# VHH binders against q9y6x5: the designs that were tried, part 470

Target 1, 379 residues: q9y6x5
Amino acid sequence: LPPKLLLVSFDGFRADYLKNYEFPHLQNFIKEGVLVEHVKNVFITKTFPNHYSIVTGLYEESHGIVANSMYDAVTKKHFSDSNDKDPFWWNEAVPIWVTNQLQENRSSAAAMWPGTDVPIHDTISSYFMNYNSSVSFEERLNNITMWLNNSNPPVTFATLYWEEPDASGHKYGPEDKENMSRVLKKIDDLIGDLVQRLKMLGLWENLNVIITSDHGMTQCSQDRLINLDSCIDHSYYTLIDLSPVAAILPKINRTEVYNKLKNCSPHMNVYLKEDIPNRFYYQHNDRIQPIILVADEGWTIVLNESSQKLGDHGYDNSLPSMHPFLAAHGPAFHKGYKHSTINIVDIYPMMCHILGLKPHPNNGTFGHTKCLLVDQWCI
Below, E stands for the ipSAE of ESMFold2; O stands for the ipSAE of OpenDDE; V2 stands for 0.75 times the mean of E and O plus 0.25 times the DockQ between their complexes.

## First folded at step 23 (VHH)

Design lb5 (framework vhh_8dlx_2; at its last look DockQ between E and O 0.83; V2 from the best seeds 0.76)
Fold by ESMFold2, look of step 23:
Structure lb5 (fold): chain B 379 residues (1-379), chain A 125 residues (1-125)
Amino acid sequence: as target 1 above (379 residues)
Amino acid sequence: EVQLVESGGGVVQPGRSLRLSCAASGFTFDDYTMHWVRQAPGKGLEWIGNIYETGSKFYNPSLKSLVTISRDDSTNTLYLQMNSLRAEDTAIYYCARGETVWLRSGMYQIEFDYWGKGTLVTVSS
């Protein structure tokens, strides 16, 4: 039978939620499969960039989705949550669902994974849902399982995206045990529903399932605001993205803008593009603006206004609070194995191996994930 | 039927304090974020602040030192305490119900779905 893979993301699922909250259904999933306790994601630790890194194996500078808000000065194009369908933004890489469905007798399905409703290289996921946050998890799951079970050519790669616990993490903050416990219990119930549905439809035994996330969440506060309006006039720059990594396009001399910003707050690092730390792999793309501002963990950059967020992400990818987990179950994976860490870009070559696909050039290392797989010897 | 009824407005002298109330009915008050918004004569709407169902409070930075928002879920009442009132605080004060909608990008939108009719506060010597 052809190898099949379902890739599931619960947005904003911080790795240490697993040890700080109870997940009976997810723990049963892990017990019969594998767990990677920490996945080191890519900088910036935002939703669109990290979801595209998972499916391309590339750093953000290489795949071109460098933030949730982007601007191209030459074409005057703007990318945002509500304006994300122009293939221009996505075409700097080839995501795994495109490679998969170009194989003979294979198709791909998607329930709202970022980019799957875009015709990337003139190729859109064979079956997909247009993004709509009002669509329930049950409807997304019903569509995915129907496509996995009833498509010709068969769906061999499917994606499923859910917005929680990210939305609630922003609202309450990860340290609100009472409210986050309620939120995370609901998510564990959804994982239970997922597994039960796959079993009832006869998919469970032959389907490889990865449950992961794009980033974590850190606690924010109204006491930890950085007000840019207090240190630089709006007229000196165009703001492309705000917090916690601000993207600054100078309207006047770049060095003058840099000098106005460098002492704005001790809780913010200001980088000229050429000075961005090499460990971020975040320099070599035209969409990365000439100046970026990187807030310290838990700090919020604002424009003389309140922030409604008690939790946020996007910070330095070395921070454990920014790291998600990865769990997997299926015929390709060992049972009961736990692994400490991988890089998020390593997921792509692993998925290509499972599906029998030739990976495009990427930043991942297959050897980092070998110990998860039954067909690999790992000592 | 959702209703929001503001009260407690009137004429006050500069430097004094005033507490406004908003009586809520027709919905489960405990589940909603509540807001105060004002409109000075000839001006646009100015957001004062809000309070989550959890009790977390957020204020317009220009007004933060002058106002306190609170809620009493047992009486379905939203409060605005205003201190050290100034002539420029003369306005119609509205309570509003609004939901914060979180986008997958991490941005959010506040969507106001119900408004009170307002209560007039006049700060005059």
Scores: ipSAE 0.632, ipTM 0.865, lowest interface PAE 1.6, mean pLDDT 94
Fold by OpenDDE, look of step 23:
Structure lb5 (fold): chain B 379 residues (1-379), chain A 125 residues (1-125)
Amino acid sequence: as target 1 above (379 residues)
Amino acid sequence: EVQLVESGGGVVQPGRSLRLSCAASGFTFDDYTMHWVRQAPGKGLEWIGNIYETGSKFYNPSLKSLVTISRDDSTNTLYLQMNSLRAEDTAIYYCARGETVWLRSGMYQIEFDYWGKGTLVTVSS
């Protein structure tokens, strides 16, 4: 039987939640599988970019999803939550579900993973749900497991996406122990439901399951705001993305815009595109705007001094608060093994290996995940 | 049935203070974010602020210095304290139940599902 893999993402699940809260179901999942305690995600640490990095193994500059909000100056197109279905944005890379379907007698399934409801390279997931935040986890899970169990050709790769604890992290802030405890308990219960469903269907022993996330969450405050309006007139630029990494499209001379912004706040770094630090791997794409503003951890860039966010993400990807975790279970994985850190782009070559796929060129390092896999030698 | 009933409106002179109340019934009040919105004559709706079920408060920056929102969960009542009222504060004031809906992008939208009928506040000398 061909190997099968289910990739699950709980949006905004900060890695250290595992240390600070109780997860009896997830811990049981980990006990019978593997854990990577910290996953270093890609810059910027946002939802669309990082989810696409997971399934492509590429940095954002390479796969072309460089933010949740993008603008292409040549085509004048915009990318956003409400406008994410144009293949134009996704076609700079080949996600794993497309690769999987190029193999003989294989299908892919997806429950609302970013990009899965879009034909990429003229290929769309064999089974997918259009994104709808109102659809319950249960319904998503039911569809995914039905497809995994009854499809022909068989579904060998599936994705499942859930919006929590990200939304709650934004609302409450990650440091709200009372409310986040409630939220995270629900997440753990959902993991319990997932495991139970798989067992009931007889999938548990043969299905590889990865549970991960795209980014963490840092605490924000109404006292830590950077108001751009105090530094530059809005007529001088177009704002493509706002916080914590603002993308600036100058309407006047770029240097003038830069000079107005460079000293706007001691808690914000301002970069010309060519001066963006190399470690971000966030330079070589036309969709990256001429100027970017990067707020310090916990600071929020605002217009008119307004924000309801008590938590946010998108900051420097070296910050532990931005890091998610990865847990996995199944025939391909060891039992009771813990690993300290991998890069988020490392997940792709690992998944390709598990599925027996030839990976496209990517930025991941298969060697970083060898110790998780039973068929690999780990030194 | 969900009900929101505003009270406390009336005619006041400039510079005075006024406290509006919103009595909620028909739902678990302490589970919901509550909002104040106003509509001046001939103008659109203006969001004043909200208070989360957790007690966190957020305000329209243009009104922050003039208003305070509070809630009493024991009596299912929302309050809007307004100080130093001006003629431009003349409006119908609504309380509304709503949620902040967070998108995958991290952007948020405020969605309202129930509104009171409003209470008129007239600031006139």
Scores: ipSAE 0.854, ipTM 0.934, lowest interface PAE 0.6, mean pLDDT 96
ESMFold2 (binder alone), look of step 23: mean pLDDT 79; pTM 0.788

Design lb6 (framework vhh_8dlx_2; at its last fold request DockQ between E and O 0.86; V2 from the best seeds 0.81)
Fold by ESMFold2, look of step 23:
Structure lb6 (fold): chain B 379 residues (1-379), chain A 125 residues (1-125)
Amino acid sequence: as target 1 above (379 residues)
Amino acid sequence: EVQLVESGGGVVQPGRSLRLSCAASGFTFDDYTMHWVRQAPGKGLEWIGNIYETGSKFYNPSLKSLVTISRDDSTNTLYLQMNSLRAEDTAIYYCARGETVWLRTGEYQIEFDYWGKGTLVTVSS
């Protein structure tokens, strides 16, 4: 029978939550499988870019989803949460569910993973849910398990996305132990429900399951605001994205805009596109604007107005607060193995190996994940 | 039935202070974010600020030095303390219930579902 994989994301699950909070169900999952303690994600450390990096193995500059808010100067197109379904934005890469379902006798299923309700290269996931945040975790899980059990051709790759703990992390901040403890207990209960559901349906022993996330969360404060309106008149630029990585399209001479911004705050780095650090792999795409502003950890860029956020992400991907974890269980994985770190782009070639797919050219390194897999020699 | 009833409005001289109250009923007050919003004559709504159920407070930056928001969960009451009032602060002041709804992008929307009838504050000599 063909190998099967379920990829699960709990948005905004910071890696060190595992050490600082109680997760009896997730810890049982890890004990019988593998853990990667820190996954180094891609810059910028935002939701759409990192979810697409997981399923393409590419840096953001290479897959073209470079932020949660984007602008293309040639076509005059805008990308946002409410305007994300134009294939134009997604077509610079081929996600794993497209490659999977084009194989003989295979289908793909999706419950809310970013991009799975878009016909990428004229191909939409074989079974999918249109994104709707009001749909419960239980309904998402029931659809995924029904498709895994009953479809012809069989579903061999499935994705499942959940919005927490990201939403609560933004509201409370990761340092609010009382409220985050309550939120994370609910997440652990959902993981328990997931495992129990898979066991009851006879899927648990032969299904590979990856539980991961796209990024972490850092504490913010009303005392750590960078007010752009104090440094530059809004008429000099178009704002494409705001915080914590602002994307600035100058309306006047670019050097003049840069000079107005460079000393705006000691808690913000200002980069001309050509000066963006090479370690970010964030330069070679037309959707990256001529100037970006990168706030220091815990700082929020605002336009003379309040921010409701007590937690945020999007910062430098070297920051441990931005890193998620990865846990996995199934016939492809060792039991009881812990690994320190991988790059988020390494997940794609590992998934392709598990599924027997030929990976597209990508930035991942299969060797980084070999120690997780029973069919590989870890030397 | 959700009810929000503002009180404490009236005529006040410039430079004085005023405290508004909002009595809440028909819901679990402790679970909700509460807001103050005002509308000056002939103008649109202006958000003043809010307070989370946790006690965290957020203010319109242009009004931050004028106002303090507080809540008393034991009496289901929201307060707005206003200081150094000016003629431009003349408005109807509304108490509102609203939740910050987080998008998967980390962006948010404030969804107001219930409003008080408002209390008029007139700053005039």
Scores: ipSAE 0.716, ipTM 0.890, lowest interface PAE 1.3, mean pLDDT 94
Fold by OpenDDE, fold request of step 25:
Structure lb6 (fold): chain B 379 residues (1-379), chain A 125 residues (1-125)
Amino acid sequence: as target 1 above (379 residues)
Amino acid sequence: EVQLVESGGGVVQPGRSLRLSCAASGFTFDDYTMHWVRQAPGKGLEWIGNIYETGSKFYNPSLKSLVTISRDDSTNTLYLQMNSLRAEDTAIYYCARGETVWLRTGEYQIEFDYWGKGTLVTVSS
């Protein structure tokens, strides 16, 4: 029987939540499997880009999902949460569910993972749910497990996406211990439900399960705002993406726009596209705008001094607050092993290995995950 | 039945202060984010501000210096303190129950599910 893998994402689950809160179900999951304490995600540390990096093993500049909001100057197309279904945006890479279906006589399933309801390279997940935030975790879980059990060809790769604790992190801020404790307890309970469901269906021992996230969350404040309107008139540029990494499309001379923004705030770095630091791997794509603004951790870029966010993400990917975790369980994984750190792009070659797939060219390093796998040598 | 009842409106002179109240009933008040919204004659709705169930407050930047929102969960009452009233502040003032709906992209929208009938504030000499 072909190996099976379920990839689960809890959006915005900061790695250090595991140290600061109690997760009895997740801890049991980890005890019987493996934990990577910190996963260094890709820059920008946003939802669409990082989820696509997980399933492609590519930096954002390579897979082409460079932000949650994008603009292509040639086609004049826009990408956003409400406008994400055009394959144009996704076709610069091949996600693992497509690979899974094309390389083998297998099926893929998806419960609302970004990009899974879009035909990419003329291939769409064999089974998928259209994105709808109102759909319960239970319903998503029911569909995924049904597909894992009853599909022909068999579903060998499945994804499950959940919006928490990201939404709550935005609302309350990660430092709100009372509210975040409540929210994180619910997440742990959902993990409990997941495990219980898999056990009840007889999938637990044979299914590889990865629980991870795309990014963390940092505390924001109304006292830490960067108001762009104080630095430049809105008529001089188009805002493609806002905070904490703003993408600026100048309507006037780029240099003039840059000069107006470069000293806007001591808590914001302003980069011409060609001057974006190499460590971000965020330069070589036409979808990256001519000027990028990067706010310091905990600072919010705003228009008209308005923001209701008490937590946010998207900052420098070297910041621990931006890092998620990875836990895994199943035949492919050791039991009771903890690892300090991997890169988020390392997940892709690992998943390909588990599924017996030939990976597309990627930025991941399989060697970083060898210690997690029972069939690999770990020094 | 959810009910929101605004009070405290009336005719006031420019420069004066006014405190509006919103009495809530029919739901667990302390679990909800509450909002103030106004509508001037011939104009659209203007969001004034809100207060979370946690007590966090957010304001329309154009009005921030002129208004203060507060709540008393023991009496299920929302308040809007307005200072230095101007003629342009003449409007019907509404309290509304709502929440901030967050998208997976980090964007958010304010959604309202219940409104009061409003109270008229007229600022005139």
Scores: ipSAE 0.889, ipTM 0.949, lowest interface PAE 0.6, mean pLDDT 96
ESMFold2 (binder alone), look of step 23: mean pLDDT 80; pTM 0.787
OpenDDE, look of step 23: ipSAE 0.877; ipTM 0.945
ESMFold2, look of step 24: ipSAE 0.680; ipTM 0.881
ESMFold2 (binder alone), look of step 24: mean pLDDT 80; pTM 0.790
OpenDDE, look of step 24: ipSAE 0.867; ipTM 0.940
ESMFold2, fold request of step 25: ipSAE 0.697, 0.686, 0.648; ipTM 0.888, 0.884, 0.867
ESMFold2 (binder alone), fold request of step 25: mean pLDDT 80, 79, 80; pTM 0.790, 0.788, 0.790
OpenDDE, fold request of step 25: ipSAE 0.885, 0.883; ipTM 0.948, 0.947

Design lb7 (framework vhh_8dlx_2; at its last look DockQ between E and O 0.87; V2 from the best seeds 0.81)
Fold by ESMFold2, look of step 23:
Structure lb7 (fold): chain B 379 residues (1-379), chain A 125 residues (1-125)
Amino acid sequence: as target 1 above (379 residues)
Amino acid sequence: EVQLVESGGGVVQPGRSLRLSCAASGFTFDDYTMHWVRQAPGKGLEWIGNIYETGSKFYNPSLKSLVTISRDDSTNTLYLQMNSLRAEDTAIYYCARGETVWMRSGEYQIEFDYWGKGTLVTVSS
């Protein structure tokens, strides 16, 4: 009886793929629901930070997952994709699945959304899969649908994460129409399978489903490299994260490190932490290092070595190439409505509304998403 | 079973060019990234470069001006063209199959799963 929500992410799904490629199944999903054509995400436009922003409604400086690679100077702890399980990193915010399952007679389920296999505030998703990239979409979907159908207390919030088209976007670049069309057709087929599975199990009519992503992808190349080793001795700093936003912890005077880097490349901006543009909301957290380097779109920061990437993300969040989309279907949503843009932090208060949850303090604006919802005025 | 067989090695004079070949069998060659790696006497492995199934090429920056990698998918053959050979290019040259494994973070690892036995190139004055 309580409203239910499934949140699905296809990692690295650039918004304009919808215009430039064929998606018969996703377009049918949109036709019967809503579309937000562009979602302005948070800086840096990386996977862990933006997935956590979706489920907390917070900027990265506020939720503490400020990059895919982080260092905490006080505890001397390191965070990475392979070292992401320490609750220390995640505890600066309360994600929606925690709030949801602390309600009377509710559970949460998760198939590999970042953070759902971590006990955040001593609370881990009621049902979850430990992250394992080798597990098929079908198995993830089977677990999620089984939990949605058969749990007591009922699962009212579920999430599902898939690694594509991000992995292929890194390999081929978004401009490789032949290979990306093949990849995106596979994604569309998975969306078709998701919808068909929900219909066959009797879930489709009463489950709210959001399909979204964390960021887009831009084209890179071997002729757009910024070699830091040509500008600064490696011994002068500790590298916390490399590209396209490098996080630099000086080992010598910070001003000396800054001065060695500031003219390194016309295709890179160098910021002291206090000089990071306010529009990034990326300053007020100890995990943000004293100097960051922000490469221009399509440029890759390297340490005198090759880069295997023909596509990347993490750039300035004002860039349209960094923006994903959001589509949604279910009893909470209008049918056949298209909306131009929202901020990624707006998704959290909307989800809280759908689920009848009181949102924690956040940076989202519920009013930005009202037009998607049948119970709200869209004037 | 997967097999990678290098050929074209031997003794070559400094300043000359040499082309190495790697014959691949036991897998769908067209679907895989292929690599060249070398090991000089008493040294560790040195990655030379790779080529995606799409034809995109990537090189060790220290060797980029001296080598060219190519592939012929119709004959399942990987090539390494080396120019202006020097004594320090004396090494065993390996053909390898390795997948670029992309992580959620956008970082990657190259995981080499099959190696040839190598072909010795000796550059001697």
Scores: ipSAE 0.718, ipTM 0.892, lowest interface PAE 1.3, mean pLDDT 94
Fold by OpenDDE, look of step 23:
Order: C-alpha cells, then sequence, then structure tokens
Structure lb7 (fold): chain B 379 residues (1-379), chain A 125 residues (1-125)
C-alpha cells in the first residue's frame, strides 16, 4: 500500500509555546514520534506565503505568494484573503497535492489549507473544502479522515488547516498567559481529538501525520506604532501590504518616496527592492513592490495611528518569535526523537520522500530531515 | 433576551464632561467585547472605541484624547467618559456588543450583533 501523509497546520503556533505551556496530547504525540523544536520559516512570515512554502519547498520569491496581500502591476490584479481564488497567483509553483495526483495518479484531500480550493496548473485537490472559518475543526477532521479511509483512488496526501492559535494571538498577544493558556489548551484538545479519531478508524499506525505551523507570534503594543502618515502623504503611494512588512507602490518618483520613508522610524528598515537583504530570499519576483518597509519586532506599521493587534507576525524570519514547530508520527518517523532546527522549505522534500514522489526543484534540503526518518541514516 | 440600555445622555455645555452608561443584560457580559458608536445628525456611524473582555481598550484615534471606555463586569455596565465636549460631539451614542473577527491574513473586522437604542447627547451653549 502506498504511504499516506496528513499534514496539519495550526496557524500561528509559536514554537516556544511548547516550553511555556502544557500540551499533554501533543506531548504524547511527540513522545511516540519526532519533534523539531524550531522551524525557520520564510520571509515574510505570513500565512499564505509560508503555507505555500511548506507544500512547495520554495522561498516566496520563487513560488510567487509573496504576501497575504499582493498586487501585480502588469495585470492589475490583487490578491487578498478574500480574493485568493485566481490560479494566476498560485501557478508559479506546483504544490505537493498536485504532484501527488499527477505523478502517481493518486488522490489528495484538503481541509482549508491555503491554495487547496484553487485549480493550480489546471489541477485541484481531488477532495477539498472551500474555505470557511465557521466550519468546526471536527467537521474538517471528519471530512479528512473520511477521505483518507474511503477514497478511490486512495487519498495518499491530505492537509488540514486550523486558524488557531493565530487569531487569539492577534487578539490577546502571545504574552497574555491567562488567555493564551486557555486557547492553547483547546488546541491540545483538538490534537487529542485528531489522534483519537485516527485510532478509532484504524489509521493511526499506518498514517504519517505531521503537525506544524506557518509562523509564530510576537507581542505588539499600542505604544509601539509607526505611523506612515507622519512621514509621507498617502497620495504619493499605494499601499499594497501594511504591517509588519509594508509593500509600497510609489505614485511619484520612487527615489522621492524612498527618501520620505527612509528615516520615518528608527524601528523600521526601508528597502528598495534591489537592496532587500539576500538572506530573505525576497527579491526576485515582480510581485514584490519597489519599496518595502520592515518593522522591528513588536512594532506595528499603521495608518492614522490605529491598530487593535496585540500580537502580530510577518517579521524577520530569523526571530525566534516567528518560528513554528514540527511534530510528526507514523511509520516513516522515529519514535522519541527530537531535533533542534530545520528550515520550513525542508518539509517539502521530506514529504515527497515519504510519499515516494519526485520533488520539483525546490529550496529545501532533504539532508536536514534525514534524522527524523527511519529509512535514512542520521550522521 | 440580550438587552443594551444606554443612559446618561442629555444637554450639556461645551467644555463639560459627561459619562454615559450602558446596562447589559441577557448574556454573560464579561465574555464579550463592548463598543461605543455614535451618529451625529446627518452623518454616518462613527466608531468611538471598544473594550475587550480582557480589559484591553482601543479607540478611534480622532477621539482618543477625549474619551475613556471602561467596564464593570460585576454590574454588567459599560461606560463612556467624555471630556471637553464640543458642539460636534452632538450625537446619538450607542452601546454595542461585538467582536473582532480575524482573518488568515491578519486583517480584522469588527462585527456587531446587538445594539442599544442609543442615548442623545446634545452639546450646546
Amino acid sequence: as target 1 above (379 residues)
Amino acid sequence: EVQLVESGGGVVQPGRSLRLSCAASGFTFDDYTMHWVRQAPGKGLEWIGNIYETGSKFYNPSLKSLVTISRDDSTNTLYLQMNSLRAEDTAIYYCARGETVWMRSGEYQIEFDYWGKGTLVTVSS
């Protein structure tokens, strides 16, 4: 039987939550599997880009989902959470569920993972749910497990996405121990439900399961705001994305706009596109705007000095607060093994290996995950 | 039945202060984010601010210096303290129950599910 893999994402699950809170179900999951304590995600550290990086193994400049909000100057198209269904945005890469179906003539399933409800390269997941935040985790889980258990051709790859603890992180801030403890307990209970469901269906021993996240969360404050309106008139530019990485499309001379912004705040770096640091791998895409503003950790870029976020993400991907974790269980993985760090793009070649797929060219390094796998040598 | 009842409105002279109250009933008050919204004559609704169930407060930047929102969960009451009132502050002031709905993008929308009937504040010399 072909190997099966379920990829689960809890949005905005900061890696150090594992150290600061109790997760009896997740810890049990880890005890019987593997843990990567920190996953270095891609810049910018946002939901759509990083979820697509997980399933493509590519940096954002390569797969073309460079932000949660994008603008293409040639086609004049916009991308946003409410406008994410145009294949135009996704077709610069091939996600693993497409590969799974096209290479092996297998089926894929998805419960609201970004991009899964869009035909990419004229291929859509065999089974999928249209994104709806109101749909319970239970319903998503039920659909996924049903598809994993009763599909022909068999579903060999499935994704499951959940919006927490990201939403709560934004609301409460990650440093709110009381509220975040409650939220994270719920997450752990959901993991318990997941494991229980898999066991009840007889899937647990044969299904590979990865539990991960796209990014962490940093504490914000109303006292740490960068008001762009104090630096430049809004008529001089179009704002494509705002915080903590603003994407600026100048309406006047780019240099003029840059000069007005370059000293706007000591807590914000301003880059011309060609001067974006190489380590971000965030330059070689036309969807990246001519000027980007990168706020320091915990600072929020605002218009009109308004923000209700007490937590945010999207910052420098080298910041530990931006890092998620990865846990995995199944026949492909060791038991009771912990690893310190991998890159988020490393997940893709690992998944391809597990599924027996030939990976598309990617930025991941399979060698980084070898120690997690029972069929590989770990030096 | 969810009820929100504003009180404390009336006629006040410019420069004076006024405190509005909103009495909540029919739901677990301390679980909800509460808002103040106003509507001046001939104008649209203007969001004043809110207070989370956690006590975090957020304000319209244009009004931040003039208003303070607070809540007393023991009495299920929301308050709006307004200082240095001006003629342009004349409006019907509404108490509303709502929540901040977060999207995957990190963007948020404030959604209201219940409103009071409002209390009129008239600032005139």
Scores: ipSAE 0.867, ipTM 0.940, lowest interface PAE 0.6, mean pLDDT 96
ESMFold2 (binder alone), look of step 23: mean pLDDT 79; pTM 0.786

